# VHH binders against UPF0284 protein YN1551_0030, part 4

Target 1, 347 residues: UPF0284 protein YN1551_0030, of Saccharolobus islandicus (c3nj62)
Amino acid sequence: MIKEYYGAETFILNKDFAYILVIGTTDVSLIPGLTIAGATPELTHFTPAADAEYVLLGKCKSINTIPVSPTGIPTPALLTRASLSFINPLKIVVNAGSRILPKIPYIDLQGEPGKDIRKQALSMEKVNNIMENSIKLGEELSNEYELIMIGESIPAGTTTAMATLLALGYDAMDKVSSASPDNPKELKRKVVEEALRNLPTDSLQRLAKVSDPVLLGVAGTSLGFKGKILLAGGTQMTAAAAIINEFDKNKLKDITIGTTKWIVEDKFADMLSLAKQVGVKVLASMLDLSISAYEGIRAYEKGYVKEGVGAGGSAIMALVRGVSNNTLVRKIDELYSELVGSNNLHI
Short names: E, the ipSAE of ESMFold2; O, the ipSAE of OpenDDE; V2, 0.75 times the mean of E and O plus 0.25 times the DockQ between their complexes.

## First folded at step 1 (VHH)

Design A21 (framework vhh_7z1x_3)
Fold by ESMFold2-Fast, scan of step 1:
Structure A21 (fold): chain B 347 residues (1-347), chain A 125 residues (1-125)
Amino acid sequence: as target 1 above (347 residues)
Amino acid sequence: QVQLVETGGGLVQPGGSLRLSCTASGFTFSSYWMNWVRQAPGKGLEWLSGISGSGGSTSYADSVKGRFTISRDNAKNTLYLQMNSLQPDDTAVYFCAKEGYTYGDFHSRDAFDIWGQGTQVTVSS
């Protein structure tokens, strides 16, 4: 039920861990066609806050509707909540730079929302704040845990991930995934090509130009943490691993990416090639959602959404602890039924 | 400067009730979301409930929803947690915590802005 790549090992995951969810937004999400998160590009601003609230509370406070796409497909936060319900780890929400703040406790990295990467994503002041504060967070977590799992929520994050990988010298053009099965490669390519013009020489300045606050927060937390790390995500986590490797060549030996089969099998991307280039180990959850009672859940098997909020890594954590595919899908269906049945709709 | 003083804990029988209080000073209490978190022996912090600055919005962890009620009195700078139907697994040190964090104020196990020593709740027969 878990596929291992590039020397990844599941036995290291049989430890107590903290779940760290790094949230943020980027104005790249405002470019039409890059993401299906939310009903419109502007509504994607609410997605990270709503995802964090759903994982912690089982409902959203920052939106007046349920966290389900216009076509009935739920946020991957639902998969994460289902998986973690069998474990109940400590959950920490980390704000790297979100336009909408979650209505729950969070740690603030003193960053800012990312801007259009074709101009300048982040000021150096905010990049320094994110890096310094996330490294400190990782150092503090090291006193209590030998393992952490870091997930992310940032709409359009695969576009900034591609730009980040290319800016750091990797062969990443057209290799990142998308929330849609079709993957809008041409649009992503055009945005990223423009963003990569006139790159600074300094690595941190390059990241300030083309990256996003979540990738920096994930990387900084990882650099500060002394134990083992599961980066819970897809192609975005290969970009985070690339940033980590840029600042500490020996760190990736303690890092594994935990993702979904929908990401590693995505024929419109090449996550495994990116991981191989960076030198990071990969685990993939082989979770089969085709047995779900709900079309919205089965849509993941058809290449919709695929990953986010640490869904793949969370499923891996449940599977290594003996939770079966059938048990996990039943919990997913239960939570989906509750979510849809509650509606949480505006008056 | 920031002070949070938790009171109201104690020994209680299963099925019993307790009301916790948190008295705040050193900041504009009504401007912040306030939270209750707990730490069981040998465990990490668990977030339980939050309330907006005005008191108009509340949130609860699934483990306590329907049993615990958070409230606040901004005129008295006091946060409350009414705990009903207490269970042995509710045994923990209970802390209040404010929102609006700046990193550097936390310990590795203290994911929230916790300024007080907490109040011990023990549920046993």
Scores: ipSAE 0.000, ipTM 0.160, lowest interface PAE 16.7, mean pLDDT 84

Design A22 (framework vhh_7z1x_3)
Fold by ESMFold2-Fast, scan of step 1:
Structure A22 (fold): chain B 347 residues (1-347), chain A 125 residues (1-125)
Amino acid sequence: as target 1 above (347 residues)
Amino acid sequence: QVQLVETGGGLVQPGGSLRLSCTASGFTFSNYAMNWVRQAPGKGLEWLSGISGSGGRTSYADSVKGRFTISRDNAKNTLYLQMNSLQPDDTAVYFCAKGDYEWLPTDYYYGMDVWGQGTQVTVSS
């Protein structure tokens, strides 16, 4: 089952596509309490590289442990790999500015890791590199595909997404999601309020101050691509859509966000209000993980993680091709068992 | 003191070639996309070509694709338009225009905030 919002339609998704994973890091992740990824805030720098490696290889090379939280909850890359295993699309990893580079082939946008948005996220030189190179990538992909799906991996990316939406004039305060069920709204609010002080008047300079390399890379790739685009993600993708709309007001007709029910039903956020304000269509995967054999997988139903690495969009792609909920959950459980078994970690 | 100065216009025969130059001053040239726009007698503005700040990306209007080549020399703060196989309907005032952003703008003159005074190109026998 897939829920359709704001005129979104699934029929355009049953065609060949490339999966594009844009990875990056931001120093916002170093602010204590803003992200649950990794064992420490510093170790979240490894998350985008590890996610990319897991999607492509089924294993991580850049970390010494498996990509599972201390409580057994896996990275959403596991859900993405499970969904895409039924399709096997071309997978392209795009480095927008990750501190740790993945040990797999990737396209480099010549960006940099984002800095603290309370001062300056990115230099204009690096913003221009990301935009120029990602637009070129989108143009090149247009020669081979009528459809692409773009996912992301960036710890603390919902904080930069909120700052980006607010900087572009949207009513976004306290409306973004969190990997935690509780969502640390007060901390995010304080960081973003400080970041929004002394904003430049120019839109691209505002983005350089408060955004992140992944949002820019997603937006640029989308602006360059001539076909249909599924932005695979939650509230971060509403920020990407807002950037796209800022630079091309007619582009959103070809763009749909593909997300999870855990994002659209998140009572501590309001993704659908953000999408409506921006003017972007939304599809939500109604994937039910409650039938999983593993507590770590069922934790998604309790509001942990919820989205990332294009998990929702990937599930939508599998569902529109006739893969059932039961079949997807069995594959998720299989991959989880393989992943935790490799480290002698079982429930 | 942000300024663009176009040179290289003149009279040329149909089928001929001409090279336009635009010298920029007062801003960091390599940070901005640059464009060529023309205005034919009695007509509106027509965007012809754009080039990214690095020079790595170029775009052309269908009317000039394959005939005109845009390029830049960031060390000299200079933008060029090489015009080949000129036609009578290429007769126009040609303007150099600074883009809003270093990445290439679309075909709609978006964000072009600094313009030169133009240089006249006349294609006639």
Scores: ipSAE 0.000, ipTM 0.141, lowest interface PAE 20.7, mean pLDDT 86

Design A23 (framework vhh_7nfr_2)
Fold by ESMFold2-Fast, scan of step 1:
Structure A23 (fold): chain B 347 residues (1-347), chain A 124 residues (1-124)
Amino acid sequence: as target 1 above (347 residues)
Amino acid sequence: QVQLQESGGGLVQPGGSLRLSCAASGFTFSSYAMSWVRQAPGEGREWVSSISGSGGSTYYADSVKGRFTIARDNVKNTLYLLMDSLKSDDTAVYYCAKDQRYFDWLSPDYFDYWGQGTQVTVSS
């Protein structure tokens, strides 16, 4: 039920862990056609805050339902909450730079929302704040845990991930995934090609130009943490691993990416090639949502959404603890049915 | 070691106001969510309010929403509860609580209680 790549091992995951959700936004999400996160452009800004609220509370406070794609496919936060319901780990929300702040407790890295990467994503002051504060968070978590799982919520994050990988010297053009089966590769390519013009020589300055606050927050937390880390996500986590490797060549031995089969099997991307280039291990959950009673949930099997909020890593954590595919899908359907019964759900 | 010292309680008439303070020491105050929890005579513990480490997010029990304001001063390592429009039902010992597990703050089992609490009595 879990596929292992590049030396990844599931037995290291049979430990108590904290779930860390790093949230942020980037103005790259405002470029028409690059992301389907949120039903409207206005709702895209609320997606990270709403995802965090849903994972912690089972409901959103920042919007009157859950984030859905323009075609009505629900957020992967639904899958994450279902998986984690069988484990009940500590859940920590980390704000790396979200435009909308969640109405739940969070740790603030003192960052800022990312700007257009074709000009300058982040000031060096904010990059330094994110890195210093996330490293400190990782160090503090090391006193309580031998394992953490880090997820993310950031619309358009695959575009900044591709730019980040290319800026660090990896062969990443056209290898990142999209929430849509119709991956807008030409648009992403043009945005990223422009972003890569006039790159600084210093690695941290390159990241300030083309990356995003969430990738930096994930990388910093990982660099500070002394134990084992599951990076819960897809192609964005290969970029986070590349940043980690840039600053500590020995750290990837303690890191594994946990993702979904929809990411590793994506015909319009190549996540496994990116992971191999970076030198990071990969686990993929083979979750089968085709048995769901709900069309929106079954849409994941057709290549919609695919990953986010640590959905794949969360499923892996449940599966290694003996939770079956059928039990997970029943829980997803149960949670979704509660939302469908709400007079505020419009999909 | 973690120490929380509450102050500011007392006797007040219905409709009156009080400001509670909690001086914190022995941990990195700004890194933890903080809460106020109360216990009325003969009743169990009731969560009242929580505030994130940065102060950016605040939460309130339905019974106090719109009347109480939670605040913190991370320079002074002090937590506050500003209580307006006090009712007889607000009579309780108020405890300052550190979240033992960052964001499981609504679970009574995840709070540290240090000191004796501070008594709030609302009576005519």
Scores: ipSAE 0.000, ipTM 0.189, lowest interface PAE 13.9, mean pLDDT 85

Design A24 (framework vhh_7nfr_2; at its last look DockQ between E and O 0.71; V2 from the best seeds 0.00; counts 0 for: pae E 6.7 > 2, grease 24.5 > 24.2)
Fold by OpenDDE, look of step 2:
Structure A24 (fold): chain B 347 residues (1-347), chain A 123 residues (1-123)
Amino acid sequence: as target 1 above (347 residues)
Amino acid sequence: QVQLQESGGGLVQPGGSLRLSCAASGFTFSDYAMSWVRQAPGEGREWVSSISYSGGSTYYADSVKGRFTIARDNVKNTLYLLMDSLKSDDTAVYYCARESGYWSDTYKPFDYWGQGTQVTVSS
């Protein structure tokens, strides 16, 4: 039920671990696009807070809508919550830079929301804050844990990931995933190309220019943590791995990406190629949602959402502990039924 | 290239009916949820209705519930909107839109739109 890439078979997963969810926003999500009444670009600023709240509480506080698309496709946080319910690890929310703060306990890295990467994403001061504080967090976690799993929630994170990878010298153009079955590659390309104009020569300054607070928070936490790290995500976590590799060339030996089959099988992206370029191992959950009773959940098999909030990594953690695919889907269905019965669909 | 083309709009009296169509091309139509969105003069775009990729699930705005029916033919790559008991407040340009998924990505739930078709309800 798990596929291994680039030597990931040696990665130890059957240990006590902490789940770390790094959240933030980037104004790249505000780039002009399609809008509808009740759904302004600013709604994306609520996504990280809502995801974090749902994972911890089973409900959202920052928004009054179900984190479900108009046609019933749920946030990947549902998968995360379902998977983690079989394990019940310590869960820590880390705010790297969110315009909307979650209404739950969280650790603050004293960063800032990312700005448009076509101009300047982050100030150097805030970049330093994020890195220093996240490194310290990683160090502290090492006092108690030998394994951590890190998830992320940041809208437009795939775009900033692509920009970050390219800024660091990787061949990443048109290779990142999306939440849609058909990846909007042209629009992403244009944004990123403009962002990459007149890049500084210094690596940290490049990251300040085109990255986002979450990637830096994930990277810093990883750099500080002394044990094994499962980066739960796809292209975004690949970008985080690239950042990590920039600061410590030996660190990736202790890092593996845990993702979903939908990411690795995405015909419109090439996450595995990117991972190979960076030099990071990959595990993919073969979680099969086609047997779900709900069409909105089955939509994942059609290429919707694919990843987020540590969904793939969480599924991997459950599966290696003996949870069957059927049992996991049953739990997902259960949580979904509770979710759709409580609030209105998000528009 | 993704293309969406609406048709079927026109002028009708209050209480009348219209059937809108949206022809889709340039992508696997059956893999995507589809929606209707409308925009009245001087107003923002308003979500009207959505249908799942298979057609098994349908969703409606409160303002059109019981009056409008969304449907799709995945063989013909066509989206439909049956509008009954039309009201003056239904006057708008109606757009078909492809659903892109969860808003965790860069953009809104809709990634492609048609050019729209005008619906005017007037006595």
Scores: ipSAE 0.029, ipTM 0.486, lowest interface PAE 3.4, mean pLDDT 90
Fold by ESMFold2-Fast, scan of step 1:
Structure A24 (fold): chain B 347 residues (1-347), chain A 123 residues (1-123)
Amino acid sequence: as target 1 above (347 residues)
Amino acid sequence: QVQLQESGGGLVQPGGSLRLSCAASGFTFSDYAMSWVRQAPGEGREWVSSISYSGGSTYYADSVKGRFTIARDNVKNTLYLLMDSLKSDDTAVYYCARESGYWSDTYKPFDYWGQGTQVTVSS
């Protein structure tokens, strides 16, 4: 049910933990793709706030539609909420720099939304705020927990993750995943190649140029936390691990990435080789959604979405505690039915 | 190289019918949900209809429900929009779009678009 890579061990996860969701936005999401503007470009700005609201409340307050695609493929926050419903951990939402703030309690890192990485992602003032405040948060959490799980919500985060990994010296070109079943790499490559021009020598200044507020908030929280950490995500969490390693070479012994089989088996990416280069351990949830009653849920098996909001790590936490695949999928179907039911409202 | 190419647009009188086609190439068509999106003169883009990767589920905007039918042929890699009882308000450029999913690493729910085909409903 859980596959272990690079020395990862599941028994360390059988402890009380806090779920930390770091949210933010980046203007990389606004760079024109291979396509023209969509019907609701504003939804991208609302996604992190809506995801956080859904995980905590089971409903969104910041959007007036339901968080599904036109064909009913839901946000990974649905999988996260289903998994965590069997555990009920403390849930903490951390704002690293979101354009839209969630209508729920959150901790503010005093950051800002990321800007175009081809110019400058973040000011040094905001980078320092994010790092100092997230390190302090990690230190405070160390007094109450021996384990935390950190998830993320940031649209276009795989582009900034690739830029971050490359800026730190890893062989990451074309190895990051996509929310689509394939992985259109040309736009990411062009943006990242331009972003990597004239990089500063200083690591923190380099990250200020090409990274994003969420990656910094995840890294800072991890650096401050004294216990064990499950980074719940795929290629974005691999980039966060690379940042952590840049500032503390011994820290990765306490860090494991928790992701999905859809990420580790992605034929159009190579997250596992990135993790191996960084030196970080990986666990993958082997969750089988093919038994779902709903085609929108089964779309994950086609390679849609794959990860986000800590979906893989959350499933791992439920599975380690004895929740079966069948029980988990039943809960996913229940929440999905509440979400779409007789109401198929889309954009 | 991913390509989506629409055809079947044209001028039609109110109450008439048209059948739009979208020929897909450069990807495994049967793995993707597909949509039709339209843009009327001076207006923003409006989602019209979507179909799941298998064709088992279809979705429609309230403005077209009961008049339009979305269909696909996964053997021929072709998406269709069957438009009946056309109204002047249906005048727009109709785009074929490939669905990228909700949690996207782009700023859009659609990652590839066709060039569009003009539909004009006028007497």
Scores: ipSAE 0.477, ipTM 0.789, lowest interface PAE 2.7, mean pLDDT 89
Fold by ESMFold2, look of step 2:
Structure A24 (fold): chain B 347 residues (1-347), chain A 123 residues (1-123)
Amino acid sequence: as target 1 above (347 residues)
Amino acid sequence: QVQLQESGGGLVQPGGSLRLSCAASGFTFSDYAMSWVRQAPGEGREWVSSISYSGGSTYYADSVKGRFTIARDNVKNTLYLLMDSLKSDDTAVYYCARESGYWSDTYKPFDYWGQGTQVTVSS
């Protein structure tokens, strides 16, 4: 039920761990490709807060709707919550730079929301804050844990991930995933090509220009942590691994990316090529959602959403502990039924 | 390449009916949820209705519930909106839109749009 790449092994994951969810926003998510004039863009900026709240509480406090598309496709946070319900690890929310703050306890890295990468994503002051505070967090976690799992929630994070990988010298053009089955590569390429003009020579200055607060927070926490790390995400986590490798090459031996099958099997991206270039190991959850009673859940098998909020990594953590595919799907269906049965669907 | 082409709009009296169609090409239509979105003169865009990729689930804005019916034909790659009991407030350009999933690289739920078809309800 778990596929291993580049020497990744599952036995390192059968330990107590803390789940770290790093959240933030980037104004890249507001760049028009297809937009609804007069729509409420705040819902997109509320996604990280809503995801964090849902994982921790089973409900959202920061939005007046449920985190489900108009056609019933839920946030990956629902998959994460279902998987983690069988383990119940410590869950820590880390704000790297979100425009909307969650209404639950969180650790603040003193960053800022990412701006448009075509101009400048972050100030150097805020980059330094994120890195210093996240490294400290990783060091502190080392006193209590031998293993952490780090997830992310940041709308448009695959575009900033591509920019980050390219800015660090990796062959990443057109290799990142999308929540859309078709992956809108032309729009991503146009945005990233503009962002990459006139890059500074210093690595940290390049990241300030084109990255996002979440990638920096994930990387810094990893750099500070002295045990094994599961980076729970998709192609964005190859960018995080690239940042880590830039500042400590010895660190990647302790790092594995845990993702979903929908990411590694995506014909419009190339997660495994990115991971190989960076030198990071990969595990993929082979969780089969086709047996779900709900069309909104089965839509993941068609390439909707694919990953986020640690969905793949959390499924891997449950699977290595002996939770079956049928048991996971039954729990997912249960949570979905409770979520949609309590509210009308909204945009 | 992805293409969505609406048709069936026109001028109708209050209480009348229209059937909108959207012909889809350049992608596997049956793999995508689809929506109708409208824009009245001088107003922002308003979500009208959505249908799941199989057609098994349908959703409607409160303003059209009971009057409009969304449907799809996955063999003919066509999305429909049957509009009954039309009111002057239904006057708008109606767009066919393909759902991009919950979170996309660009803003909000739709990644491709048709050019729109005008519906005008007046005496």
Scores: ipSAE 0.024, ipTM 0.508, lowest interface PAE 6.7, mean pLDDT 87
ESMFold2 (binder alone), look of step 2: mean pLDDT 84; pTM 0.847

